# Ledger of designs, part 1: VH-VL binders against q10160

Every score and structure here is a prediction.

Target 1, 235 residues: q10160
Amino acid sequence: MNQTTTLSTELTELGVRVQNRWLQSLLDYLAKKHSTGANTTPQLVMQYLVASDIRESTTSEGAAPYIVSEQHNVRIENTMLLQIVRVREIGISIVNQLEYLNDLEELKKLKGQKVIRLVHDESGDEEQNDDDGLTEAQDAVQKGSELKKMCRLILEDSNGQRFWGLERKPIKGIQLSTKLGTKLLVKNVLVRRGVLMLDPNNTTILGGSIEEWDKDYFPKRLIEELKGELSKTKA
Unless a header shows other numbers, all headers, positions and changes below count from the first letter of the chain; Kabat numbers aren't used for antibody chains.
F, E and O stand for the ipSAE by ESMFold2-Fast, ESMFold2 and OpenDDE, each averaged over both directions (binder to target, target to binder). V2 = 0.75 x the mean of E and O + 0.25 x the DockQ between their complexes.
Where letters were taken out, [cut] stands.

## First folded at step 1 (VH-VL)

Design g1 (framework fv_greziprubart)
Fold by ESMFold2-Fast, scan of step 1:
Structure g1 (fold): chain C 235 residues (1-235), chain A 125 residues (1-125), chain B 112 residues (1-112)
Amino acid sequence: as target 1 above (235 residues)
Amino acid sequence: EMQLVESGGGLVQPGGSLRLSCAASGFTFSDHYMQWVRQAPGKGPEWVGLIRNKANSYTTQYAASVKGRFTISRDDSKNSVYLQMNSLKTEDTAVYYCARDYYGSGSYLEGFDYWGQGVLVTVSS
Amino acid sequence: DIVMTQSPLSLPVTPGEPASISCRSSQSLLHSNGYNYIDWYLQKPGQSPQLLIYLGSNRASGVPDRFSGSGSGTDFTLKISRVEAEDVGVYFCMQALQTPYTFGQGTKLEIK
C-alpha cells in the first residue's frame, strides 16, 4: 500500500523496522474495522506491534548483527529490537521468590472470591482490613514487593536468535512480573561472555506482550517453572 | 522417556571417513544445543564441537584438533544430530558421545545434562 | 584455551566418610553475571558421564543432596558429605565459560 512507505519511515525513527506484508495486513484490518476516514498513525501501528511477535512483524535490520553468545567484551553500537522470553531474579533465592509468588497467587484467589458476585468491581475493598486472611496475604505481598535485586533476561530478536541480558543497574519496569513478549530497544550495549549488559542508558522499554506466551504465566506458570528448578537442586 | 542413541562407529583406516548419528527422543530436541564429546581409551573426555538450536541459526563450533575435518549438522524433523568425520587420524580413536546442552533452551543454564551411550571409533591400519 | 587441573588424581575413601575433590582453572570462570561456569561430571565404570553439578553449585536432576559444589574464580571444590559404594567412578570438572570447553584430567574415587 502507498501509505506503507510513510509509516515505515516514521516507525524507523522510533527504532522499529516493520515487515511490509505485516504492515499491509494491519492496514487492511484497520480499514475493514473502521469503515470511515480512520487515519493510521505510527503510534497506532506501535500499539499493534508491541502485541505482535517480532519474528513475524519486523525485519532482520533490527536483529543482533552477529552471534551474541560467542562474543566477549564487544560493543554492539546498532539499535536492536528485542522481546523478552523469560525474566529471572538472580539476586534472591528461589525459596524466597516462591514464598512471594505463592502469596501473590493466594491474594489473587482471595480477590477473585470477593469479585465473583460483583462482576464490574475487581478492586473496590482491597484496602479494608476486616478480612484477616486477606490482610495477611496483602502484608506478605507488600513485604515481597521490595525483593527486587537483579534480573536476568532471555531475549529474542526478529530472527529468533536468543541470548542473555543482565540488569547491571536497575531498569524501571524490569521485574519478575514483566510480561512475556515485552519489547525493548537496546543500543550501544556491551556484550560480555555472550550476555548483554543492560542499564537505563542503553535500554528503552516499549512495553507490550505476546498473549500466547504470557497467558496464565504470572504467577502460576512461573511458580511451576521455579519449583522445577528448585527440585533439580534438591534431588 | 528421554533417550540419545548413537550409531555409525567402527574400524576405519587412516584417511578414511565415518558419519556418526545421534537420535533423540523424549524431549523437545529442537530447543537444545547439541554437543559432541570424545574419550580416548584410558583418557578423560575431550570436547569435539557443538551445534546450536534454530534460534541461534544452527551455528557450529569445533575444537582446533578437528576443525576442517569434522562437520556437525542436525535435522530437527528427525530429532537427530550428526558428526561427519573426514581425514581420520589414529589420534581420533575414541568413544564418541552426543550430549544435550541446556544452554540457550530458554529455561535453564545447565551443563551437558544427558549423554548418549557412546560409540567406539577405531582408526587403525 | 583454559586449562583445568584436578587434585587428587586418586582418592581412596572409606564408606560413610566425606570426600573432597579440587579443580583449578588457568583463568577465572566467574562471569560478570555472577555465575561460575564450571560443571562436575561422574563417570561410573562402563557408563557414560553424568552431570552432577552445573554453574558451580547447582545440583542436576536426580543427584543426591550429599553432593555439593563450591568455590569461585579459579578454585573449585566438589564435596561428598558421606561416600556410598555407588559413588565409585571418575569425577571430572569442565569449564563452560568459553569454547573450547575443557575438562580436568579426572579424579578416580575408590572404596577402601
Scores: ipSAE 0.000, ipTM 0.413, lowest interface PAE 18.6, mean pLDDT 81

Design g9 (framework fv_greziprubart)
Fold by ESMFold2-Fast, scan of step 1:
Structure g9 (fold): chain C 235 residues (1-235), chain A 127 residues (1-127), chain B 112 residues (1-112)
Amino acid sequence: as target 1 above (235 residues)
Amino acid sequence: EMQLVESGGGLVQPGGSLRLSCAASGFTFSDHYMQWVRQAPGKGPEWVGLTRNKAESYTTQYAASVKGRFTISRDDSKNSVYLQMNSLKTEDTAVYYCARAEITIFGEVIDYGMDVWGQGVLVTVSS
Amino acid sequence: DIVMTQSPLSLPVTPGEPASISCRSSQSLLHSNGYNYIDWYLQKPGQSPQLLIYLGSNRASGVPDRFSGSGSGTDFTLKISRVEAEDVGVYFCMQALQTPPTFGQGTKLEIK
């Protein structure tokens, strides 16, 4: 059988160049897990790939070399597979972001306390999902709406090289709550002084995450990171 | 309140090894990138290298002059950063400082603004 | 590496008078994010360097408002509006745009 060759070819057409060793390991794993020899599709491989670290699962073999420098403007015509290392909102002040994130954390804590009371207090408390004194920020948090204007990303390729990404136009699915390790396909992108100029036409979100990176990150560790950034920089 | 205290300096022969320690207090050490900067007698500062924080997987970078000979590591549980110096040369003679780097709004690999510095520790490489 | 060049190398000043130090970079330090990645440090005799200005024009915590940084691209200036005796030392500019960070050769501020 030429399963690995067929899958590699199909994935390459999508812009994803898998490491042969990683793909063989996945196929071995799937064969042991399933009681019958099921045909592995590119879609199934992608389900595992988006949860992987692309430094371990993919390769740049066949990709044109890219020169990225703080002093140069270049266009990368080929499709790049990248994973998100960090997301920052640069169109909204850190103070306002912290206000929103702290409100979100407090609201989640209050909801947890009400559940506990309902169990212990024989369901005596009247149900409330909101308080009369709720602010506009707290109202936004309760509705699940997110503050978003313009995100800056730290992105990483299959070789571990990191790049700046700047959201030049809103891209659906890119926001502070976007999971770390989320995979992007970026095609025909302008690089301006080391920054990838991202927009909906050149960026496709594949999804996924890296659990080790994303565990307990939003909003707890993000709040801690933003407090550190605020403490020494005047708004 | 915020302090960095270096230790481990001294006189060492060419080809020898030395490990410098830098202990932090008065701030949340685990949040910050840490840098090593040296200054040879009568000269200006020269950057040696850095280690990033846990969020950046403790990755390191080095000046070309020390790459392959020096290693930076850290232990957040001890609020300490270390510089392991191997294959020392006479031109490595300098006062070595550890410094706290600011976390950038754009997550730059090399952070701006070293706002907290240790007092420095002298390393003399001589026969 | 980016080369940082300072002028003057020696700056004698009478207390109470203004002082200006220039720093020129071999490449633009202006990033696409709008910041100039240049810092200024002061090293007083026998002491560690201390941060004065970061990202071109931002004053570090505890630094008096008589210190200011300006400029963009390749030409930068550190100004002291009224020099005090405690300002004696060597001033260094540093670029943080590109690894490795590089320092200027220093400007020694002397009291006349």
Scores: ipSAE 0.000, ipTM 0.392, lowest interface PAE 20.5, mean pLDDT 80

Design m1 (framework fv_mosunetuzumab)
Fold by ESMFold2-Fast, scan of step 1:
Structure m1 (fold): chain C 235 residues (1-235), chain A 122 residues (1-122), chain B 112 residues (1-112)
Amino acid sequence: as target 1 above (235 residues)
Amino acid sequence: EVQLVQSGAEVKKPGASVKVSCKASGYTFTSYYIHWVRQAPGQGLEWIGWINPSGGSTKYNEKFKGRATLTADTSTSTAYLELSSLRSEDTAVYYCAREFDYSNYEGWFDPWGQGTLVTVSS
Amino acid sequence: DIVMTQSPDSLAVSLGERATINCKSSQSVLYSSNNKNYLAWYQQKPGQPPKLLIYWASTRESGVPDRFSGSGSGTDFTLTISSLQAEDVAVYYCQQYYSTLTFGQGTKVEIK
């Protein structure tokens, strides 16, 4: 249809190449949901696009041009649309990350319950001197700062190919709490030993998420995954 | 923490206008539609309209067209409902609510603001 | 507009017993292309905003107790509370989001 062609062209200028069938389905849905006065703009389509699975919503033209894991010191000039499968912090020990995340989960549970609790003073002797200083993780939670040093991502393209991305320089919006399914535009990126070398100059965060992947993920399921990874390490 | 915090209670005379605010925090304000719903004392929920903070497009329930104006300030992550030509039947708690917008094309509301009581009396 | 009608208007149920609330739409809210029902259920306690319980007619929101369940398709929907607890005293609303938002009139659930 004329409208799908116009929208597809405008979305391509934004770095996104949508499946015609997906766009037609979205337009039909929007017509039913917003029955009267609906005027579909590229911005409105993007709001739904960033919540979609790009394997279903976009064409292979936005995918990686080859098997990324097999590339060595190669530059991908093209703009790729990618979605985040996992985020890991590799500059901080798993033990310290777990301490931070467990503290965060406990605080969120207390605030979510909206329960007034009485502070019970310890009536025990001061001889035991259980007055230890805060760990780095606990200090970060108390000060409201998230632990961040260097993230490594599992990224997925529109063809379902998964590969690593490494944060070479801090990218605002990339951290352990970044939602799964978040969309990135990556342009003119270096691949070193099968890993995309990400930095603020080659990476644009579009946002979004995939609800099925993210709904119960942070911090509960992330804690479980990290405990599993720590168990495998065992020394 | 994702939350919507609304302005305090208002008392207005018939014929006046009222402007209620809804401040969003904990998420990207421009990624989700904000809806407005009111509830008269002892009555059910009545949808007023929505605003898309990205670009400012709006849709209104026909009952409120011409009297309700929805706006949003992206610099402060705040949505506003202004209702003009107030009558006694406009006495209600006014709620803002975020349309949950993930991969399923949702139109349900989560979270809701705490509500703002608007009383219209002479 | 799609008109949503709930029944009964009020329901008194003993603690531990089943509460059943019905919601009927004037038109189908089942979208044929994705086979989903555009229907949600909310709980509202006195002095509080509504709280989401169920979406897509039968999907329970995270943190909502499993005694709450939604069922139905097309035009006829049911919210069931399998074993009523004291904290479940509230007004319950169905909402369609198939086209232009509309709510049911509400069903008040109280202890018998």
Scores: ipSAE 0.000, ipTM 0.438, lowest interface PAE 13.8, mean pLDDT 83

Design m8 (framework fv_mosunetuzumab)
Fold by ESMFold2-Fast, scan of step 1:
Structure m8 (fold): chain C 235 residues (1-235), chain A 121 residues (1-121), chain B 112 residues (1-112)
Amino acid sequence: as target 1 above (235 residues)
Amino acid sequence: EVQLVQSGAEVKKPGASVKVSCKASGYTFTSYYIHWVRQAPGQGLEWIGWINPKSGGTKYNEKFKGRATLTADTSTSTAYLELSSLRSEDTAVYYCARGVKSGYSFPFDYWGQGTLVTVSS
Amino acid sequence: DIVMTQSPDSLAVSLGERATINCKSSQSVLYSSNNKNYLAWYQQKPGQPPKLLIYWASTRESGVPDRFSGSGSGTDFTLTISSLQAEDVAVYYCQQYYSTPTFGQGTKVEIK
């Protein structure tokens, strides 16, 4: 037997069907990078896969049929590998979300300003500690944690087919700051009117991201998207 | 070598229950669902249900719901079909077969040898 | 349930001649995302369990002779035995595995 066949079989048992060409390219890359007789494990392949676009790295070849957009009250027993296209908080108003996100942006600006100011201003007597600013930062973070209610996701499979996902119960790791391109395994999921009903029992977060999608996204581009959505609603 | 080996023939009276076993070897037992199919003498194939040995999850043909119970013991790599309230119409050869690999639909590539269950009055 | 209907119920063919069996599903078993038909053909000889011949409508299982071929897509499928041999006398079943599995009623192939 060969290494690609063994790795493909083991990954398929986890619900991940890799493209043979992608896997061969990865093995070639790793052989050049780690020339000292490196053994490639499924875990190592997964480290690279979660940073990939699954439309390129995986396939639905040989997979069981799982979804029709118009299906209602149907359970998909099979394991689905999906990547996150968008996350929205639907249990909290856009206005309240923008307030929280703008506070986070201001905190990021303050942190950058501190570094620049310390380099430019070499005075040992001056301090950059602001009690009000620190309290405000902690309050903003606390508000976000306390206000988390229910996320709605746009998910995508290896063929680029998109699905709505709704957080039926809170899932640790799913929030507005979740990176775009994060990978999920979804198993035994109920579909209601084309929406995947997600909960901690049927959803496993693998992590990762797609750098091109996530670059400068949170919170700056998310704020812009939400402002756009709010403007259309007010018009 | 992949093998599914079933228990021996059974003769039961109407109203009794029967429990048929299917022992798997030569592959990872939890990677495939086990399906149960019956065939009455001179008749076609009729699907009864499946079990996912990894989760214990089951699906039944509506015709057998309430009478058939599918279980699996991962420590012995053995699947079981229990059929209750037996009738003469339940006289058939009962097969186990593997299908659905790692949650993905798969043809029935390996079958057990069959277990003849005779329900006599 | 997806209903599978075979035709004919029985078929008598001379040795060396072509045998054709048809199978129709009540709804499509083609999954558009991977362009595969979830359709299999089985051979069953007296006293034996069914044996897988064809899967994905047209892919021949390892060890199955070249004379067996499958064709079709969506709802209409055909199993062809190009040159019937004595050992091919059997009942043939189509099966969908797109949803909960269902079988056709079977086609008995005999030598005339």
Scores: ipSAE 0.007, ipTM 0.468, lowest interface PAE 8.8, mean pLDDT 83

